# VHH binders against Uncharacterized protein MJ1128, part 27

Target 1, 280 residues: Uncharacterized protein MJ1128, of Methanocaldococcus jannaschii (q58528)
Amino acid sequence: SQPLYSENPVIQYFKNPKPFTVENVNMPVTYYGTICGKYIGYQITPHNVNEEARKCFYKYFKLKDKNPKEAERYLKRGLFLTEYLISQADKETAEVDEKNITFIVWRYNFEFPLYNLSKGWRGALCQAGCLKTLYLAYEATGDERYLNYANLAINAFKVPVEKGGLLKIRIYKNKSYYWFPEYASENPPYVLNGFITATLWIGDFGNKTGNADALYLYKEGLKSIKTFLPMYDAGDWSYYDALGHRCNKHYEHLHRLQMLWLYNKTGDEIYLKYYKKWRE
Key: E = the ipSAE of ESMFold2; O = the ipSAE of OpenDDE; V2 = 0.75 times the mean of E and O plus 0.25 times the DockQ between their complexes.

## First folded at step 16 (VHH; framework vhh_enristomig)

Design w5 (from v1 with Y101S W105S F108S; at its last look DockQ between E and O 0.60; V2 from the best seeds 0.00; counts 0 for: pae E 3.9 > 2, unsure alone 63.1 < 65)
Fold by OpenDDE, look of step 16:
Structure w5 (fold): chain B 280 residues (1-280), chain A 127 residues (1-127)
Amino acid sequence: as target 1 above (280 residues)
Amino acid sequence: EVQLLESGGGEVQPGGSLRLSCAASGFTFSSYAISWYRQAPGKQREWVSTITEGGSTNYAESVKGRFTISRDNAKNTLYLQMSSLRAEDTAVYYCAKELSSDELSEYSTSGTPHDYWGQGTLVTVKP
């Protein structure tokens, strides 16, 4: 069995790190090569780091009762990557509706010319992934520190993109809707699958923690999905984004999975409609 | 390894009934929504019904009122009770483990989670 949280050597390791030590770990490094004539090269992205962290936590949860020793290895890696993410997060404060909101946000340390994003760009999918990662760390350890960071991470979704957050107001028929852009900018491409994923992670966080903001954001997210689905209809296929780019097979499949999942979760017939309409 | 094995298929007359079973293994059955799909000759595979981990059920319009999906978590088994069968119900019926919320979310960021399907069981409705 796993030792108690307070006695867990993995936790103790992270409680007392030695300054200026070198950690020889397998960091997720992504090769971007040259994009639009700009050499980006190898990058450590918060997106890939949080993804790897989550994978580790999932493995930990699967193994913790079956093979505690192996599970601990995954836990250690997951927690390390989580701590890395924490160290890389920017803490910001913005005024929203005459209230100051403090939040943390993860930025990319390179430009992404494909979408005209400057160094330091951010995205809702990455943010939500980091949120999920932090919560998984909390579930794994019971350390409220991770939950506190998660609560700061969720706040970014309440802050407009223009103020450094990840909330974009999208207008349809003179009504305002919430959007969480995968690529945060003044004119985001409004990628659908990323928005749905972010919404689901936000919702999961809300349901598990009771965080009122998360629950609200989840509800608004669902509303937005339903509202804008017609705009992503390419007939027997779906658009990847609001710019009119059609999905590849991978993302088409994802859209359909998302539609069916949402239908089964909510009972809203609109999801079933598009699930049936779109093909693979 | 996730395994799904369908059974119970066969020939039946119009208006008849048939009960399909799907034996599942290799995952925590009770934690997942499970679905039936079918594929008729020359047609694409279509969703038939889903039962969620919470026990909620949904049906395609074409089978609503005629088919009943259920599950026995203790036996790791999914069922499809089919009644009032029609010629158009003729198809290979597949059991599928649906992605959890987590898995679905991860699919957006990582490689292809395998939709796990069984080999299917043939249902033929003919006079």
Scores: ipSAE 0.809, ipTM 0.936, lowest interface PAE 0.6, mean pLDDT 92
Fold by ESMFold2, look of step 16:
Formats: structure tokens, sequence, C-alpha cells
Structure w5 (fold): chain B 280 residues (1-280), chain A 127 residues (1-127)
């Protein structure tokens, strides 16, 4: 009951646009203000675009059988934003362990002074959000093109940050662990909530598609969450990152929700322990 | 609108049994994990048990072996069979719809896992 590729009106528009036309340019904007003394201001980011697209797809799925005409408006909006994201992705190839890996990645067009990031930085949370967005577009339309882009997006998590990807190896007690940094750099701050969310979206993609790389990355992510979790314990609250920044109330609550979910998914008592310990 | 209506509470002797029910409406019941929580007077609300969409169950250590959670997806109803009841089990019992993985991942606008609570049903175990 999903539209076929040939019946996707947004795809038909993007394939055959009128020269020098602008259509559906209502883009979400985020205000960053001043960060560490540097004015960043208003920005359009891949993060807020993929978030808006996902909200549109959730509305579409909710309404498609109840109010098809209204649902179609959300589908069109979601697909427009998804096509915008595709148009903004950078396609790269890196050699990893004597194999060339081709991937796509999204970047931020401003610096982020809190973590000393230059313009063009990337992050695993944004990437996983785009991955989810692409999968939702595929689910809504049946159009395999979106799934093909999602497979390229998952590949970024196999490529080390040092080679332009989103995989950072984190060492603990002489063992190597996978990390998907929300703020990618040679020495990232290891933000916890974003790593958990990225891991969950990678796992969701792997489970729904059978993508073997996604399933492997998911298992490695879960191992890392469990291993590093104690380092984020600040007593009655949690740390946001590995640099000692304590969570505000919003992120503390998010951490508690993530702990309960992980406990129910895995049965591992460490998550219930911190769910009870981290009060808000 | 999500609605959860608990029933089946009452007064029992120690060692007795009781069956709680939670009637759910306003969402696709079979697609969500559903939990029981309880709150004794003056105490913080405590998780009791969860049953997942796929039927997997998990229990707080304090009730394991004595309580059994189950669901009837055709009737949109959650159950808690309680046996070997103790005075410490005296509380108001609530059922709750848990967040889906999507809701958890999108949290900035979703609220908490306890947004969708019933009004509760009182269970009193005599001293």
Amino acid sequence: as target 1 above (280 residues)
Amino acid sequence: EVQLLESGGGEVQPGGSLRLSCAASGFTFSSYAISWYRQAPGKQREWVSTITEGGSTNYAESVKGRFTISRDNAKNTLYLQMSSLRAEDTAVYYCAKELSSDELSEYSTSGTPHDYWGQGTLVTVKP
C-alpha cells in the first residue's frame, strides 16, 4: 500500500526540476547564540533537518489510514527534507584494513567551540538520525534508493574518525572498544546520550534490514555502553561527557530513560542500578 | 488519548493472592511494553514488572517468583497475578505504557515513560 518509486511525486519533481526554481524551501532553523564567547547564531543543520523529516514521517504513519489527505502532506514534506539531506551529503571513500569503504556523511557548517571543532565537523548522533530518516523514507515509499543511501550512511560508522568516518576506538584496561562520537575528533569528549542513541538507531536499522555491518556495530556499541557506563556516574546524577560536564535536568532524565530501556532490552542489572541511582 | 484503567485491588491476608487488571485504550496495545509500578504511602514509586510486545517478562527482585505479569492483546488488557502476598506489598498499583524505541530516541518532545499512567488500584495486605 506504500507508493511505488514511479509514483513518488517528490522524486519526480527532484528528477525533472524547472531550471533555477526554488520549491518547498521552508527549512527548520536552530539558534545557537553564543558558545564559549563566539557568536554562532542561526543555523540550518543536518540534525534539525533530519529531526523535522522524522516527525513528518511519524505523522504520516499515524494518519495514513485515518486521514489520507492530511497524511499525504506530511509524506511530501518528509520526502522533501529527506531529498534535501541526500543532496547535502558528502560521498567519500577510505581505505580501512586494506579494503576501500565508500560512505556518505553529513557535516555542520559552523564551528563548535565547546569541544574545539572547526567548520565541517561531523557527529554520530546526526549521522544516525539521518540513517533513521532514510529508513523511514524507504518504509513510507518502498523506494530502494533510500535504503541504498542508508547502507552508505551506515558505512561511515566502520571508518575511523582519523580517516573521515565516525568510528573511534576507546581503550579501557588494554582492550579496544567501539565508540560512535556525537562530536567527532581525534580526541572526542565521548558524550554518552548521543552514543547510546546512535547505537540504538544502528541496531534498529540492522534488525529491520538484516544489514550485517549494522548488527555487528550494534553489538559492539552495547558492549561499550556497558563497559564505560561507570565512568559517567557522578553520584545522584550523571556526567554528560568524559570531560566532567554534569548533565542538566533534561539530559539527566534522558539518561534515566535510556537506562530503563537498556535494562528491559538486555536484562543487564547494571542499567537498573544506574536508573535507581541517578535521581533527577 | 491513551487511557489505562486498573482494577482488582482489595484487602487480603498475608500469604493470599490477588489478580490485578489494566484495561488499555487509545493506542495499539500489542505494539508496546507495558509495566506495573507500585507506590506505598510516603515512598517513591517502584517498578514491579514489565511485559514486552513480544511477551518477554522481567520482574523486580522483591516480587520475582510471587508475581506473574501477562497480557491479552485481543482484549487490550494487562494482568498481574500476585501470590504469597506480604505486608510490604501494600501499595497503590499502577499500570504504565512504556516508551517505544522511537519515542525514547526522540525524547526531547515525548515526555517520560510514566506519562501514560492509570489512576491506580489499592492493594492492602493485612499486617
Scores: ipSAE 0.213, ipTM 0.592, lowest interface PAE 3.9, mean pLDDT 85
ESMFold2 (binder alone), look of step 16: mean pLDDT 76; pTM 0.756

## First folded at step 17 (VHH; framework vhh_enristomig)

Design x1 (from v1 with T112E; at its last look DockQ between E and O 0.66; V2 from the best seeds 0.63)
Fold by ESMFold2, look of step 17:
Structure x1 (fold): chain B 280 residues (1-280), chain A 127 residues (1-127)
Amino acid sequence: as target 1 above (280 residues)
Amino acid sequence: EVQLLESGGGEVQPGGSLRLSCAASGFTFSSYAISWYRQAPGKQREWVSTITEGGSTNYAESVKGRFTISRDNAKNTLYLQMSSLRAEDTAVYYCAKELSYDELWEYFTSGEPHDYWGQGTLVTVKP
C-alpha cells in the first residue's frame, strides 16, 4: 500500500459506476475513479468488452428462431465487439520446456494500484472470457477464423506468467499445482472466484471442441480448486484472495454459487461443505 | 420457454413408496442436469438430488439409499423413486433445471434471473 498525502479539503470519490455505452463509440466502459490515490477514470477493458459480446451472442441464440430481425442486431453487435477484441490482442511467442508456444493475450492498458500492477497487466478471467467470446462467434457464424483465434487464446494458459502468459505454479506440500491468476504477476494475490471461472470456461471450451490442451488445463485447474479451497475458509465467511482479504457480500454470494455448482458438477462433498459453511 | 411440470404426489404411510415425475419442455432436456428440491411447511427449500446429462447422480445425505433419481431423455421426463418414506419427507417437491455456469455468471454479473422451477407436487407421509 502507498501512503497518500492530500492537500485537498474536499475530495470527491466515486463508486465504480456500471458500464455504459458512450455516444458514437458504442463501447462498454468502466469508471474506476481514483484507486490508491491514482486517478484511473473511464476505461475500456477487454473484460467488459467480452462480457457485452457474450451477452449479445446469448441473445442472438435465444432469438434467432423467434425474432430473426432482432437476433441479427445482437449478432452484428456481438461480432463487432469480437473483432474489436481480436484487433487488441497481442500475439506473442515464448519458449516453454524447449518448445515455442505462440499465443494471443489481452492486456489492461492502465495501471491497477490495488495489486501493484503496471500498465499492460493481464488476467485469466478476462482471457477466459475472450476465449468464450471467440467460441461463441464461431458457433454463431461457422467462421473458423474465430476458432483459430480461440486456440491461440488457450495457449496463453500454457505459458508461465513470468514469460507473458497466464500460468502460475503454486506449491503445496511439495507438489506443484496449476493456477490461472485473475491478476497476473510473479507474486499474484491468487483471487479465487476468477480462477474458478477461468478453469470452468477453459473446460467448456475443451469439451465443446476436443482441444486436448484445454481439457488438460481443466483437469489441472479442478485439482487446484479442490486443493487450495481450504485456504480460502475464514470460518462462516470466505477470503477473496490469498492475502487475507475477506469477501464483500456480493463476492461471498458468488463463492456460494460456485461451491454449489461445483458440487452438482463433481459430486465432491468438499464443495457442499463450504456452500453450507459460508453463510453470507 | 422452459416448463417443468411435477406430478405423482400424494399421501402415503410411513415406509411406503411413491414415484414422482417431472415433464420438461422448452429446452434440450438431454443437455442439462436436472434436480429435485423439496420444501416442508415453514422451512427453506432444500436440495434433494441431481442427475447430470451424463447420468451421474448425487443425493442429499438425508435421502441417500432411499431415493433414486432417473431420467428418460426420449420422453423428456425426470423421475424420483422414493422408498422407505418417513414423516420428515413430507414436503412439496419441485424439479429444477440447473443453471449452466454461463447462466450462473450472467446472474452474478447482471442480476438477470435464471430460475427454472416447476409448480411442485405435494408428498405427505402420514405420522
Scores: ipSAE 0.659, ipTM 0.845, lowest interface PAE 0.7, mean pLDDT 87
Fold by OpenDDE, look of step 17:
Structure x1 (fold): chain B 280 residues (1-280), chain A 127 residues (1-127)
Amino acid sequence: as target 1 above (280 residues)
Amino acid sequence: EVQLLESGGGEVQPGGSLRLSCAASGFTFSSYAISWYRQAPGKQREWVSTITEGGSTNYAESVKGRFTISRDNAKNTLYLQMSSLRAEDTAVYYCAKELSYDELWEYFTSGEPHDYWGQGTLVTVKP
């Protein structure tokens, strides 16, 4: 007895938005304060926006059959935030291997002095989160528009950082490996947890959609994780990034969770090794 | 509500075999990896085995070659076939729904616990 997605009032609302309408909504705002002597202040980041959007979609899926009215509230918020993300995405085209790749990417509207990032910097974790958000919107609505944007988002991971994308080639023992930097730059810090999460979200997208690029990127990402894990070993603790910063307890816990999850998923003993070795 | 109910535990002699079952409800069983854990008296709970939604299996080194995890999605049931049982296998065995990575991430970011396991079934290996 539920209406088709196309008949959903919430979906209809977003299909025909009225120009110049003021949306009175709670936006995720992050306070960064002062970083390295520079006041960054309050920021609306695509990272936190997509996070909230995903949470809304998850709630929607849980409630849609139990409490449709409440579910619609979450759906509305999720979709609004998704549309906001779409509005904030930059569309770019880059030439890669003599082919033009069109992609969308999300940029941060502030500098991040900790890693010497200028305003407009981008990152793989955020990108992957936005990708997931778009897919969740698609799953919730059946609107292929969202899937199309997701497909554009995934393309960013095929484009070198130097060309505006989120692919960094990382060399180890004269072999090339894929990396998706959480903080994209010429010399990224190679944060581990962000790369793992991005890789897994890319993989999820590939598995759900059959997107060949996502599947390929996922496989390459997994190879990279395994290859570089030893470099993040600080003994009974892990490094947060390749610069030698040790994890705090919070991110140490995340690394261990990721190791355990990857072990359970893949059966690769290397993950178990580090799960056991690292402490928290 | 996620529910897991273990059964099949009991006493068995060393070298014997036992088959545990876990009846699952309250979630889409086929969409999740599911695991066996065990806790021996005075020891911490330890991971035993996992079977993924795709059917891939993993085992702790201590049980590898002796235990076999399997699932029947039509029955929403997880199994653990134990063979060549040893005294050190004595424990309460728990069935647990594994988190998807999204669920794990949500847990990490929100801090909300997601522990889904049953009451356990006791396995005692003794002469």
Scores: ipSAE 0.584, ipTM 0.891, lowest interface PAE 0.7, mean pLDDT 92
ESMFold2 (binder alone), look of step 17: mean pLDDT 79; pTM 0.781

Design x2 (from v1 with T50I; at its last fold request DockQ between E and O 0.87; V2 from the best seeds 0.61)
Fold by ESMFold2, look of step 17:
Structure x2 (fold): chain B 280 residues (1-280), chain A 127 residues (1-127)
Amino acid sequence: as target 1 above (280 residues)
Amino acid sequence: EVQLLESGGGEVQPGGSLRLSCAASGFTFSSYAISWYRQAPGKQREWVSIITEGGSTNYAESVKGRFTISRDNAKNTLYLQMSSLRAEDTAVYYCAKELSYDELWEYFTSGTPHDYWGQGTLVTVKP
């Protein structure tokens, strides 16, 4: 036959007749210790994996013209981690407004007692990070398979959390608003920093691909950030979530970075207001 | 690579005017906020002004009413119109590109710094 093992160069790298090897196979690990009296310990999470993969792709793009050998090493590791994420994704279909929506979603295989989450929980920050990882893999390789998975990952944000997705409707002054919960549940804690990041990464995907659902979700997310932002005001400090927990210094710093960034992006004075008001 | 090239500096009398330019390349200029900073001899670099992607502007109190920031997205050029110049405005003026959100997140999560500055243009206000 004339065709190689695969016409797609990335698939050839990850489909090998011997045990797969990548120069750096170590999986990223997070140590959770004990949470609310329950030992969680060391975990491989889709969040840690997508973060490492994205770091590898950023290094690839930085080095590809300067040091091709080192750049290729980062590309191979980034793609290995991306394929791991794809292998761990759950593909689901849910009926929403009399239409079936097929989506993929990433889950955490341990409980999270801080927010009373059972094993198999999911979150919008992790999902958006996986979305960005898939897009970066597509950008690095031109392999349409990654873009196809990214389009399925976007669909999770259209599906209500009650049906296994990542959309929560939040009510304010008798109006409905979109929210993408970092810790998805029937009554999520509405963590702010993760919602902002998910919204911005959804928007980046929509802008780069023209995905109409992503662009719509982005606009709705921005509206919700602005609408709910005052609820997170604790005076000269900010709340981490809608349960009244104040940020530690680390996340207060992130909130201030996010406010300044949103002001610089949008010009909306509300973000500059809270950047100045919230002091770390 | 990102390049920012300042020009238009020089000597000027007190009360005089100058117009600084910053030619940008290596990124989509229209998609980012761009800022001016300055560094006086022996002092730390300080923020002067910003213009957002959408054209909203803001200024340090020390320059409000005297400086005007603008951008020409067709020419990938940032401007700073300075008027009513004073001795304390003597400094090297730099333009700077705002970070992408991904770069901000990388800074937050890993401490990886990202800074995009020009080499500067000297403004001297004569005594």
Scores: ipSAE 0.703, ipTM 0.832, lowest interface PAE 0.7, mean pLDDT 87
Fold by OpenDDE, look of step 17:
Structure x2 (fold): chain B 280 residues (1-280), chain A 127 residues (1-127)
Amino acid sequence: as target 1 above (280 residues)
Amino acid sequence: EVQLLESGGGEVQPGGSLRLSCAASGFTFSSYAISWYRQAPGKQREWVSIITEGGSTNYAESVKGRFTISRDNAKNTLYLQMSSLRAEDTAVYYCAKELSYDELWEYFTSGTPHDYWGQGTLVTVKP
């Protein structure tokens, strides 16, 4: 069934759409072109949608006191995109440790040949972005509906990839570590930057809401980052994934920014080490 | 709105000491790493020191062993104790709030710079 618009007064400032109406809005469209000989073309991805939504919310928060009219425009767009995301989310239930976990997850509507992903693939970075988007919507409106969806979104990170979730157990020296793959599959490439971002956004959600699962996942994620960082060291450069692909300059810069940020956040010297070691 | 106000600058002889302060407001001070920067006349702004959220510290090589960064979260104040000052330390000193991860991400994706620093305080080291 089509999700209903929120009954929150803030949402009521905007007209609820009638069934079968056309929304004349600008959607983020990404051109993928041809990947590995397969034409993917133009796609509306939950990743780009949540990114645009977050940008709108951030603008809203900055402008709400300075320019309420302009702020409202951003709020409207952010909320629209959030509702779109909600409409695109798949609700699933999986049994984990003899407990049923209900979660929502966002899937991509196209194949990604680079990592041998079939249509309907999912990823932790996108999921975490959607999670953040939902929380921002909640923060902007106070509508518990958004928080409820956020809580369902976080649950995906507790469910193994094999059961439709976004948790991958990664083994190192006979110890188990949590990973949230940017490209979820049985054998993911273990992209580093996406995992870091997902981990940090999960942490942010946990810190803001007190969600125990998010807080736990955050801690486990941090452990994993530290543990596996050496594996992404290519000398004076970093690997993009565990398959041995070197970063391009763009993602090398991101890794360095992430290292620096993590150092600033945690004070852990390991991050500073790699910040200094890796070049741009 | 993020506000940072530096103070404590002045003239000092080589080998002397100064203590700079930075009063912060408009954000949760204790939740952010804070840095000192400086800009000498005719030179680019350079990083001097940082104190992390957890209290870890780091320094530029040029000031290591001479400068000490500290923070008082209860007072929302950052400090820089400078000792063994040299002529080369002459500069306007700025305190800066480091970016949240969301701000960092926005910077990475959009290229929009996020700068949070005060007006600075002048330190002049001369005989």
Scores: ipSAE 0.773, ipTM 0.906, lowest interface PAE 0.6, mean pLDDT 92
ESMFold2 (binder alone), look of step 17: mean pLDDT 79; pTM 0.779
ESMFold2, fold request of step 18: ipSAE 0.682, 0.696, 0.683; ipTM 0.824, 0.846, 0.810
ESMFold2 (binder alone), fold request of step 18: mean pLDDT 79, 79, 79; pTM 0.780, 0.783, 0.779
OpenDDE, fold request of step 18: ipSAE 0.352, 0.005, 0.018; ipTM 0.723, 0.203, 0.419

Design x3 (from v1 with T50M; at its last look DockQ between E and O 0.46; V2 from the best seeds 0.57)
Fold by ESMFold2, look of step 17:
Structure x3 (fold): chain B 280 residues (1-280), chain A 127 residues (1-127)
Amino acid sequence: as target 1 above (280 residues)
Amino acid sequence: EVQLLESGGGEVQPGGSLRLSCAASGFTFSSYAISWYRQAPGKQREWVSMITEGGSTNYAESVKGRFTISRDNAKNTLYLQMSSLRAEDTAVYYCAKELSYDELWEYFTSGTPHDYWGQGTLVTVKP
């Protein structure tokens, strides 16, 4: 009943809502199996598409001076997958604080029963991964169009979940905090690892581009990570979400890596505390 | 290409002092936490000390109060001042660059390792 995330050596197409006619049209696929008694099966998701695209861009940057022919192969595939993501993005406009915000967002076209999500749900981790993919495409090509899409993608984090975006306000001790939910809904499960990653990738984008909204969202996200972190402490182990689900071994390892990284970045002792406390 | 070069090792008597240096290149030194590790003969490599990009320091219990880590971001150099040396401090000492978040995520999702270590410098403390 747990999601299965794997690299597929052979990518098979199920029905695709939009045709592809270029070389290297294999799409990454995730097998979700059965979740809470509902068969989800094989899915093409924006999450695993952006992961494959980022992998291609990293290989391009590694090889471009050493083996330009091989590097171009990875560049072409990375750009193909990036163009696929652009083609699948929903462009929306929402009114926030008497201002219209135009943004793009990526959605999952299947339900996710574990968190009671209907077809068309969205998440901050996937969004931030697409943001990073767009920036990598811009870095590889110098094509400003990719940066323009990235700026539209960052705007989704300024828009409340109830208006189609990815900003959730979380209340603690009568104070309001920003949250970017990996599984966006009116009452999200507040999955920790995805919030941390989204916050850090938003910050990376802000630092590389000077995007003021990204820099502000990053600072607010860091405040929220610190504030809510104690809620995820299960003693010598950690919780995956705010619903009391303990991490499996794979995600516990990720939480420990994230704590060490946040300590290295911020110097805040709270992260070192949990790195030492959460065994593995 | 990330490059880390340790120096300053040598042979000392118990209670003696040494200063290790690590010259770094191929990355923005000031943007990363940097660590010292050590490996005694026949033993596993162990963490010794870390300094964050902002200058916060932490130490293994076995060296606390005797070792001081520091950095000079203008010279891309990491230091380890060792004092009150003991026989159990005998080891090859390694400088290590900690991961970027992208490297961390790539490791988590794909298993791709990102290990940036120097060649090491030998410290020998006589019994």
Scores: ipSAE 0.618, ipTM 0.809, lowest interface PAE 1.0, mean pLDDT 87
Fold by OpenDDE, look of step 17:
Structure x3 (fold): chain B 280 residues (1-280), chain A 127 residues (1-127)
Amino acid sequence: as target 1 above (280 residues)
Amino acid sequence: EVQLLESGGGEVQPGGSLRLSCAASGFTFSSYAISWYRQAPGKQREWVSMITEGGSTNYAESVKGRFTISRDNAKNTLYLQMSSLRAEDTAVYYCAKELSYDELWEYFTSGTPHDYWGQGTLVTVKP
């Protein structure tokens, strides 16, 4: 008795919004306070927005058959946040290997002094989260527009950081490896957990859609994880980034979870090795 | 609601074989990796084996070459074929739905654990 997605009033609302309408909604706001002596204050970040959107979609999927009314509430919020993300995305075109690649990317509207990032910086974790959000919106609605945006989002991972994208080539023993930096810059800190998450979300997108680029990027990402894991070994603990910052307990736990998950997923013993070696 | 029901446990002599089953409901079985765990008396629960949604398998070192995990998606059932059983294999065996990475991430960010396993089935290996 549920209307088709195309007939859903919520879907129709977002397809044909009225200009100058005020949306009175709760937005995820993050308080950053003062970082390295600079007041950053309250910020609406694409990272937290896509996180909330994903949560909403997950709730929708769980409730859509059990409680359609409540599910619709989550759907509405998820879609709103998704549309917000779309409105905040920058569309760019870069030449890569003599080919023009058009992509969308999400930027942060504040500086991040900790890693010497200027206003407008971007990151792979956030990008991958937005990618997932777009796909979830597509899955929830069947609206191809969301998939099209997702396909533009994935393209950012094919474009070098120097050209506005999120691909960093990392050299090890005279070989080139792909990296997707959580904090994109000329010399990124190479945060591990963000790269792992981005890689896995890219892979998930590839597996679900058949997107060849995503599948390729996923494979390259996995290679990089395995290759660089030793560099993040601090003995019985792990480094958060390639700069030598040790993980706090929170992120140490995440690294261990990621190692275990990757081991279970792939069977590669290297992940088990570090799962056992690193402690909490 | 996620439900897992283990069966097939019992007493067996060393060197014997048993086949455990786990009937799953309340989730899309084919979309998840699922694992066997076991808990011996006085010991902590330990991971035994896992099979992914794609059919890839993994085993604890202690059971490699002796145990075989498999699944029937049409029946929403997980299996564990145990052979060459040892006294050390005596334990309650549990079936568990593994977390997707998204679920893992949600757990990490929200702090809400999502552990799903059954009541277990007892395997006793003794002469």
Scores: ipSAE 0.593, ipTM 0.891, lowest interface PAE 0.7, mean pLDDT 92
ESMFold2 (binder alone), look of step 17: mean pLDDT 79; pTM 0.775

